VH-VL binders against Adventurous-gliding motility protein Z (aglZ). Designs and how they scored, part 24

Target 1, 119 residues: Adventurous-gliding motility protein Z (aglZ), of Myxococcus xanthus (q1d823r4to122)
Amino acid sequence: RVLIVESEHDFALSMATVLKGAGYQTALAETAADAQRELEKRRPDLVVLRAELKDQSGFVLCGNIKKGKWGQNLKVLLLSSESGVDGLAQHRQTPQAADGYLAIPFEMGELAALSHGIV
Short names: E, the ipSAE of ESMFold2; O, the ipSAE of OpenDDE; V2, 0.75 times the mean of E and O plus 0.25 times the DockQ between their complexes.

## First folded at step 17 (VH-VL; framework fv_trastuzumab)

Design tk2 (from tj5 with heavy chain F105Y Y106F; at its last look DockQ between E and O 0.82; V2 from the best seeds 0.00; counts 0 for: pae E 3.8 > 2)
Fold by OpenDDE, look of step 17:
Structure tk2 (fold): chain C 119 residues (1-119), chain A 123 residues (1-123), chain B 107 residues (1-107)
Amino acid sequence: as target 1 above (119 residues)
Amino acid sequence: EVQLVESGGGLVQPGGSLRLSCAASGFTFSRYYIHWVRQAPGKGLEWVARIYPSREYTRYADSVKGRFTISADTSKNTAYLQMNSLRAEDTAVYYCARVSYPRNYFPGYFDYWGQGTLVTVSS
Amino acid sequence: DIQMTQSPSSLSASVGDRVTITCRASQDIYDYLNWYQQKPGKAPKLLIYYASSLQSGVPSRFSGSRSGTDFTLTISSLQPEDFATYYCQQSYSTPYTFGQGTKVEIK
C-alpha cells in the first residue's frame, strides 16, 4: 500500500496509475493534514511525499513520520521541485531522512523503480 | 520563439574529440531538459544524453557512457556535448532537443529540435 | 531498456490513402509515447504526444491511439506533404528509445 501525498491532483493520479500498474494499492492525500489523518487510520508500506505542500513542509512531515509510531519501518520517497538538489541533499543528511528522493520532473519509470527498491 | 541551434560538428579522426554546442533561446532554459539525439546516415534516431541545466542531472545512453559528457551553462543558455574517444559508429547528425514536461511533473515530448550538426568520424 | 518495435519499416501509398503505423513497447509505458515526422535533411517534428494528443499546428488527419503496449499512428487521408519517415518514441524511462522508423513512400 502506497500513500501519495501531493496537492497537484493530476500529478497524483498519474503517479497512482504507475504505482497501481506496479502492483501497489494507492491512497491519495492532498495536504500534510490529510496525510496525517490517513496515517492514523492505516499504515502504508510507502509514503510518496511531495516536499512542497500548502499547509506544511513535506520535509518536516517526513521527519515527523520517521519519529512517529511507525518509526523507520515506514518508508518515505520524497519528491521535490523547488528545493532543488541542495534541499534534497541537505535533508539526506538528517537523522530522519527519507528512504529515497526524486527531483521533479522525473520519468515515471524512475518512480516505479525507486518505489520497488524501497518497499 | 523557441529556438535551438547546434554547432561544433565536423570531421574528426577515430580517437579524437569534439565538443558540440546547443544554443537555446525563447524559453526559460533552466526549466527544461535538454537532450541530444543522433542519427547516423540513412539510419534511425538514437537517444544520446539529457541534462536538466539548473540541476545538472544527467543521463546517458550506454553506447556513449564514459566517452561523452553533457553539460550546460545557464548563463549562456547553452548545452554542450563533449565527445571523447570518438568512433566511426559515432558518425551522425547530432540534434539537440527540448523536452516539455507539462506542469513540470511527468515525462513529456521533444517539442522543439535544432536543425542538427554533422559529426563525421573517419580516418 | 525498453524496446520499441515499429512496423512496417516502409510502405507505399497514394494520396488519399489511409495509412497506419504501429509501435509495440517491450513493457508497459502507459501513454508516454510520442510520434514524430521527419523529412530528408530536416529535424524530426512532433506530431502526437502522450499516445493520442495532437500537437498544436499538426493537421487533424493525424491521430494516435493506444491499446496496452500497442500504439498506432494513423493518417486518415494521406497528403503529398506526408511522404516522410515516422518514428515512435517512449519517454517512460531513460534511456529514451525510438522505433526503427517507417518510411512512407509514394506508390
Scores: ipSAE 0.877, ipTM 0.942, lowest interface PAE 0.5, mean pLDDT 94
Fold by ESMFold2, look of step 17:
Structure tk2 (fold): chain C 119 residues (1-119), chain A 123 residues (1-123), chain B 107 residues (1-107)
Amino acid sequence: as target 1 above (119 residues)
Amino acid sequence: EVQLVESGGGLVQPGGSLRLSCAASGFTFSRYYIHWVRQAPGKGLEWVARIYPSREYTRYADSVKGRFTISADTSKNTAYLQMNSLRAEDTAVYYCARVSYPRNYFPGYFDYWGQGTLVTVSS
Amino acid sequence: DIQMTQSPSSLSASVGDRVTITCRASQDIYDYLNWYQQKPGKAPKLLIYYASSLQSGVPSRFSGSRSGTDFTLTISSLQPEDFATYYCQQSYSTPYTFGQGTKVEIK
């Protein structure tokens, strides 16, 4: 199961299509608030998380996930646009580091491969 | 007008080195991945390497990994391909190309190519 | 690596003919396939991206489509300037890979 947290609807659907084709069940959330609602309903195996969300930073949500707010060992793949790639490098050095990182733009094959390697 | 111009090709002996340049103009160089693609005489196209210039995020084809290094100088709007330990099978026209991404978020396509520079590896 | 199997390797056609060229991917690549035209002594030129989208400045006689892992480039009415070699290329993952090419020759 993969929860995709991304405010750009068409991009979120495209990622879901690739991950469904790879055999995952997917759920979508457009905001951090929607993601938290989904996390409280069902534990995913992986959260694919955009740093640049409409309502709050995905780095904050990643931190809450890694602190265990919705259970231990929940995996996170953090995505960020070109404007936020320095933030990815800095975040990787923190105790709240995600399990994987991708800078946008990326090939969808990278998403599929990294998601498989994390899970 | 978007333009890419390769240079630095020539004749080199096996085991030798050569540095190719890809001079870019007409677009914001630091915002695009720059790729090298090669074509052996009379053959098809083979992807070689890519770089995102401002972050030096690089990927290489297995056939060149460890021998070729892609780099960029954003102050000169130029990408480079340092080619070491050259072999006969590296003989090709080398193109640099810009990638544009559909919908801004997806893996893209080569929308502009240079005219190429010939590298010949021969004794 | 994802293999792109392109067919035919060559064809002969007359001006005005409808031609089709196909590529098959060795795995699902969704719509991440592009088509290029290359004339002798020139760099490739993008025709179609994302399986079916026309690049700016490309004539409407060119079109692309996908069915599963099978991709088709169609030229609805061949023109003298269309005699060239055509390549498909996947951009789903690195290494980006190309079909072997289809040479379209004058009959």
Scores: ipSAE 0.359, ipTM 0.795, lowest interface PAE 3.8, mean pLDDT 88
ESMFold2 (binder alone), look of step 17: mean pLDDT 91; pTM 0.928

Design tk3 (from tj5 with heavy chain S30K K65Q, light chain S53R; at its last look DockQ between E and O 0.64; V2 from the best seeds 0.00; counts 0 for: pae E 3.2 > 2)
Fold by OpenDDE, look of step 17:
Structure tk3 (fold): chain C 119 residues (1-119), chain A 123 residues (1-123), chain B 107 residues (1-107)
Amino acid sequence: as target 1 above (119 residues)
Amino acid sequence: EVQLVESGGGLVQPGGSLRLSCAASGFTFKRYYIHWVRQAPGKGLEWVARIYPSREYTRYADSVQGRFTISADTSKNTAYLQMNSLRAEDTAVYYCARVSYPRNFYPGYFDYWGQGTLVTVSS
Amino acid sequence: DIQMTQSPSSLSASVGDRVTITCRASQDIYDYLNWYQQKPGKAPKLLIYYASRLQSGVPSRFSGSRSGTDFTLTISSLQPEDFATYYCQQSYSTPYTFGQGTKVEIK
């Protein structure tokens, strides 16, 4: 199961379509708060997490996930449009780094491939 | 008006080098992928390389990997294709093209093309 | 790499004819498929994007459809200016790949 945390609804649906086609079950969250509620209900195998959320940084949420009850075993794929190469590279160096990173915009095939490599 | 203009094509010997330029105007250059696509005489279209100028994210076709380098100068709104170790099979019209992504999220399409520049590799 | 198998390689038609060109992807590319028209000595021109969306300024006689990994470009009534070569292209993943092209010639 994959939890997609993305505020852009159409983008989230497009990603969900690709991930479902790849054999995953998907759930959607529009905010960090929604994501946290979802994580309390059911543990996914992978969180596809937008860095740019309206209520909290996805980078911060990733850190909280990695430090939380699910531990380092919960996989996270971070998506970002604002951080650029440097921002993502810097986050990679943190103890609570994600398991994968994608810069927006990206080809959907890359999302599918990276997700498969992580999970 | 969106416009892409290629330049730098010409005749070159095998093993030689050539640098193509793609001058872009009429849009925010750094927010679009710029691609090179080539077409050998009388043949179909072949994707060559792409770059996201603001991040310098690049991809190459296997046929040119290690020989060609795509780059961009955002201050000049220009993309480049440095072609080294040229081969006869690299002979083609080289087009630069813009790829549009809806809201810059997911894959798009080549909505604007340059008129192309001819590269001829021959002894 | 994703292979795009386009057919036919060429066809002859008359003005007013219905023309159909097909393209099959080697794997699921969803609707990330575009169609282009190219005339001799000119750059390709976008006709259809995302399998079925008509590019602005393109005549309504052009249409695109998808069925699984099969894609179809249809010209409902061929016009004199439509004699050209057509290409499909996938944007699902890099490397981007094109069909072999279909040359539409005058009968």
Scores: ipSAE 0.893, ipTM 0.947, lowest interface PAE 0.4, mean pLDDT 94
Fold by ESMFold2, look of step 17:
Structure tk3 (fold): chain C 119 residues (1-119), chain A 123 residues (1-123), chain B 107 residues (1-107)
Amino acid sequence: as target 1 above (119 residues)
Amino acid sequence: EVQLVESGGGLVQPGGSLRLSCAASGFTFKRYYIHWVRQAPGKGLEWVARIYPSREYTRYADSVQGRFTISADTSKNTAYLQMNSLRAEDTAVYYCARVSYPRNFYPGYFDYWGQGTLVTVSS
Amino acid sequence: DIQMTQSPSSLSASVGDRVTITCRASQDIYDYLNWYQQKPGKAPKLLIYYASRLQSGVPSRFSGSRSGTDFTLTISSLQPEDFATYYCQQSYSTPYTFGQGTKVEIK
């Protein structure tokens, strides 16, 4: 099961289509608040998480996930646009690092492969 | 206007080396993947390598892995292809191309190509 | 690696003909397929991206479609400037791969 947290709707649907084709069940959340509601409802195997969310930084949500708010060992793949790429490098060096990182733009085959390797 | 200009092609002997340049203008160079694609005389297109210049994220075709190195100098808006241990089968016109990623994050397509530079590997 | 099988390798056609070129991917690549036109001595030119989207400045007689892993480029009414070689190319994952090309010639 994969929870996709991305505020750009068409991009979120594109990622969901590829991950569903790869055999995952997917759920979508467009905000950190929506993501938290989905996490409380049913924990996924992987959270594909955009750093640049409208209501809260995806880095903050990743930190809460990795601190165990919704259980230990919940996997996170963090995404960021070009404006947040330096933030990905810095975040990777912290104790709350995600399990994987992708800079936008990326090939969808990279998303599928990295998601498979993380779970 | 977006432009890509290749240079550095020429005649080299098998086992030799050559460095190609791709000078870019008219776009934010460090924020686009730059690719090299080659075409042997009378043959089809073959992807060679790509780089994301600001992070030097690189990938290579198996046929050139370990022999070619793609790099970029963002201060000069230029990508490079260092070609070592050249073989006759590396003879081709080498194009550099930009991958466009529209707002909806499609994986991209080659929307701008250079004119190509010919590399001939022959004794 | 994802193999792209393009057919036919060449075809002869007359001005005004409807031309179709087929490309099959060795695995699902969704809509991540592009079509290019290339004339001798020139760089390739993008025609169609994301399987079916027409690039700006390309005549509407060009169209692309997808059924599963099968992709089709159609020229509804061939014009003199359309005699060229056409390539499909997947951009789902690296290495990006091209079909072997289809040369469209005057009959």
Scores: ipSAE 0.418, ipTM 0.808, lowest interface PAE 3.2, mean pLDDT 88
ESMFold2 (binder alone), look of step 17: mean pLDDT 90; pTM 0.923

Design tk4 (from tj5 with light chain S91G; at its last look DockQ between E and O 0.80; V2 from the best seeds 0.00; counts 0 for: pae E 4.4 > 2)
Fold by OpenDDE, look of step 17:
Structure tk4 (fold): chain C 119 residues (1-119), chain A 123 residues (1-123), chain B 107 residues (1-107)
Amino acid sequence: as target 1 above (119 residues)
Amino acid sequence: EVQLVESGGGLVQPGGSLRLSCAASGFTFSRYYIHWVRQAPGKGLEWVARIYPSREYTRYADSVKGRFTISADTSKNTAYLQMNSLRAEDTAVYYCARVSYPRNFYPGYFDYWGQGTLVTVSS
Amino acid sequence: DIQMTQSPSSLSASVGDRVTITCRASQDIYDYLNWYQQKPGKAPKLLIYYASSLQSGVPSRFSGSRSGTDFTLTISSLQPEDFATYYCQQGYSTPYTFGQGTKVEIK
């Protein structure tokens, strides 16, 4: 099961299509708040998490997830565009780093491949 | 108007080197992938390499890995293809092309191409 | 790598004919498939993107469709300026790969 946290609806759907094609079940959250609510309901195997969220930094949310009840058992793939390489690189150095990182834009095949490598 | 202009092609001996340039204009260079695609005489299209200029994210075809280097100078809106250890099979028209990513998210397509520059590797 | 098998390699047709070119991907690439037209001595020109989206400025006689991993480019009524070579290209993952091309010649 994969939770996709992404405010761009069409982008989220495109990612969901690819992940479903790869055999995953998917759920969508548009905000960090939505994501947190979803995480309280059920544990996904992977969170595909956009860094640029409207209500909270995805980097911060990733940290909270890693510190939360699921700990390191919940995998996180962070996507970022605005923060670019610098933001991702910096976050990689934190104790609550994600399990993978993708810079937007990317080929969907890369999303599928990286997701498989993480989960 | 979006425009891509290749230059630097010419005749070179096997084992030689050549650097191609792709001058871009009419769009925000740093927000698009720039690709090189080549076409041997009378043959089909072959993807060579790509770069995202602002991040210098690069990928190469296996046929050119270790020999070719793609780079970009955002200050000049120019992408480059440094070709070393050239072989006869590298003979081709080399095109640079822009890949459009709608809303900067989706996988792209080559919406704009240069007219190409001919590289001939021959003894 | 993803292989794109394009067919036919060449075909002869007359003005007004319906022309169909097919391309099969070696794996699921969803709708990340594009079609290009190339005339002698010229760079390729984008016709269709995302399997079925018509590029701006391209005549409506061009259309694209998808069925699983099979893709089709259709020219409903061939015009004199349509005699050219056509290529499919997958944009799902790098390395990007092209079909071998289809040359549409005058009968």
Scores: ipSAE 0.869, ipTM 0.938, lowest interface PAE 0.5, mean pLDDT 94
Fold by ESMFold2, look of step 17:
Structure tk4 (fold): chain C 119 residues (1-119), chain A 123 residues (1-123), chain B 107 residues (1-107)
Amino acid sequence: as target 1 above (119 residues)
Amino acid sequence: EVQLVESGGGLVQPGGSLRLSCAASGFTFSRYYIHWVRQAPGKGLEWVARIYPSREYTRYADSVKGRFTISADTSKNTAYLQMNSLRAEDTAVYYCARVSYPRNFYPGYFDYWGQGTLVTVSS
Amino acid sequence: DIQMTQSPSSLSASVGDRVTITCRASQDIYDYLNWYQQKPGKAPKLLIYYASSLQSGVPSRFSGSRSGTDFTLTISSLQPEDFATYYCQQGYSTPYTFGQGTKVEIK
């Protein structure tokens, strides 16, 4: 089960298509608030999380996930277009580090491979 | 008008080095991936390497990893391919190509190609 | 690495013929398949992207289709200027890989 948190709907659907083809069930959330509602309702195996959300930074949501707000060992793959690889490397050094990182844009094959390795 | 112009090819002995250049114009160089694709005489196409110039994200084909280095100078709108430890099998026309992606995901097609520059590695 | 198996390696056809070229991917690549035309001494030219989308300026006699991991390039009515080698290429994952090529010769 993968929860995809991404405000750009076409991008979210493209990711969902690839992950469904890889054998995952997927759910979508366009905002951090919607993501939190989904997390409270049902725990996924992986959260694919955009850092640049409309209502809250995905880095903040990642931190709350990694602190165990919705249970221990919840995996996060962070995506960012604005932070780049340097900003993601800095986040990786924090106690709230995600389980994986992708700088946008990326090949969809990278998404599939990294998601498999994290789960 | 989008243009890519390769230069720096020539004849070199095995074990030698060359640096290829790809001069870009007509688009925002720092916002596009630049690729190198090569074609041995009478053969098919082989992807070699790519770079995202503004962040220097790089990937290489296994056949060149450790020997070739791709780089870019965004102030000059130019990508480079430094080729070291050249072998006869590196003989090819080397093309630089652009991937179109003003989108959030990588579309994976080469919409513009340079004319190519010939590298001959001959013992 | 994703293998792209292209068939046939070469073909001869008459002006006006319908020509088909096939590519098979070694795994699912969704719609991330592209077709290129290359004339002798020239760089490749993009014809079709995303399996079936026609590149701007490419004649409408060219089309692409997908069935699972099998992809087809069709030239509906072969013209003399279509003498070239055609390549498929997957853009799903690096390393990007190309088919072996199909040389189209006009009888």
Scores: ipSAE 0.284, ipTM 0.767, lowest interface PAE 4.4, mean pLDDT 88
ESMFold2 (binder alone), look of step 17: mean pLDDT 91; pTM 0.927

Design tk5 (from tj5 with heavy chain K65Q, light chain D28S D31S; at its last look DockQ between E and O 0.64; V2 from the best seeds 0.00; counts 0 for: pae E 5.3 > 2)
Fold by ESMFold2, look of step 17:
Structure tk5 (fold): chain C 119 residues (1-119), chain A 123 residues (1-123), chain B 107 residues (1-107)
Amino acid sequence: as target 1 above (119 residues)
Amino acid sequence: EVQLVESGGGLVQPGGSLRLSCAASGFTFSRYYIHWVRQAPGKGLEWVARIYPSREYTRYADSVQGRFTISADTSKNTAYLQMNSLRAEDTAVYYCARVSYPRNFYPGYFDYWGQGTLVTVSS
Amino acid sequence: DIQMTQSPSSLSASVGDRVTITCRASQSIYSYLNWYQQKPGKAPKLLIYYASSLQSGVPSRFSGSRSGTDFTLTISSLQPEDFATYYCQQSYSTPYTFGQGTKVEIK
């Protein structure tokens, strides 16, 4: 089960389509608040999380997930268009690092492969 | 006006080296992936390598991994392809191309290509 | 690597004919498929991206479609300027791969 947290509707649907084709069940959240409501209801195996959300930084939500707010072993794949490869590498060095990272733009095959490797 | 201009092609012996250049203008060079695509005489297109300038984030085709190195100099708006241990099979026209992304987040397409530079590997 | 099988290798047609070129991907690539036109001595030129989206400045006689892993480029009424070789290319995953090309000759 994958929760996709992304404010850009068409991008979120594209990711969901690829992950469904790869055998995952998917759910969507457009905001950090919506994602938190979904996490309270059902715990996914993986959160695919955009850093640039309209209401809150995805880095903040990642931190709360990694502190164990919704339980241990909740995996996060963090995406960013503004941080780039270097900014994501720097975040990797923090105590609240995600389980995987993708810089936007990426090929959708990369999303599928990393999601498999994390889960 | 977006332009890409390749240079550095020529005749070289097997085992030799060449460095190709791709001079870019008319766009923000550091914000686009630059790719190399080659075409052997009378053959189809083969993707070779890509780079995100200023980050050296690179990918290579299996056929060139370990022999070719892609790099970029953002102060000169130029990408390079260093080709070592050249083989007859590397004979091709080498194009550099920019990837454009619809809405800036989907995988894209090669919307601008250079004119190509010929590399001939022959004894 | 994802293989792109393109057919036919060549064809001859008259001005005004409808022309169809096909590609099959060796695995699902969704709609991440582009079509290029290449004339002798020139770099390729983009025609269609994302399986069916027409690039700006390309005549509306060109169209693309997808059915599963099968992709089609159609020229509805062939013009003399359409003499060229056409390539499909998947953009789903690097390494990007191309079909072997289809040479279109005007009779």
Scores: ipSAE 0.134, ipTM 0.729, lowest interface PAE 5.3, mean pLDDT 88
Fold by OpenDDE, look of step 17:
Structure tk5 (fold): chain C 119 residues (1-119), chain A 123 residues (1-123), chain B 107 residues (1-107)
Amino acid sequence: as target 1 above (119 residues)
Amino acid sequence: EVQLVESGGGLVQPGGSLRLSCAASGFTFSRYYIHWVRQAPGKGLEWVARIYPSREYTRYADSVQGRFTISADTSKNTAYLQMNSLRAEDTAVYYCARVSYPRNFYPGYFDYWGQGTLVTVSS
Amino acid sequence: DIQMTQSPSSLSASVGDRVTITCRASQSIYSYLNWYQQKPGKAPKLLIYYASSLQSGVPSRFSGSRSGTDFTLTISSLQPEDFATYYCQQSYSTPYTFGQGTKVEIK
């Protein structure tokens, strides 16, 4: 199961299509709050998490996930369009780093490949 | 009007170097991938490299990896292809093309192409 | 790398004919397949993107379809200006790869 946290609806659906094609079940959340609610209902295997969310930084949410009850067992793939290479690199060095990082825009094949490598 | 204009092509000997330029206008340069695609005389199209200018995300075809370098100057809205250690098989018309990602549907497509610049590698 | 097998390599047709060009991907690329037209001495021109979306300004006689990893470009009624070489191209992953091309010639 993959939880996609992304406010851009069409983008989220595109990613869901690719991940479903790869054999994953997918759920969508538009906000960090939605994501947290979803995480309370069921544990995904992977959270594909946009860094740029309207209600909370995805970087912060990633940290909270990693500190939460699932700990390091819940994998996170962090997507970012604004932080650039340096921003992602910095977050990668934190104790609650994501398990993967992907800069937007990217090829969907890269999303699929990276997801497979993480889960 | 979106426009891409290649330049820098010419005749060069094997082992030589050449730098191509792709001057872009009519759009926000920093928000698009710029790709190089080449076509040998009488042959098909071959993807060469791409760059996201604002972040310098680059990828290369295996055939040019280590020899070619794609770069961009956002202040000039220009992408470049530095070609070193040129080989006869690098002879081609080199096109630069823009990739669009409408509605955040990645990846996109080559919606605009330059007219190409001819690179001839011959002794 | 993803291989795009395009067929036929060439075909002869007359004005008014229905023309079909096919392209098969070596793996699933979903709908990340584009079609281009190229005339001699000119740069390629985008016709279809995302397998079936018609590029703005392209005549409606051009259409694209997908069935799994098989893609088809159709020209419903060939016009004189349609004699050209056509290429499919996948954008699912780098390296981007093109089909070998199909030259549509006048019969």
Scores: ipSAE 0.809, ipTM 0.929, lowest interface PAE 0.6, mean pLDDT 94
ESMFold2 (binder alone), look of step 17: mean pLDDT 90; pTM 0.923

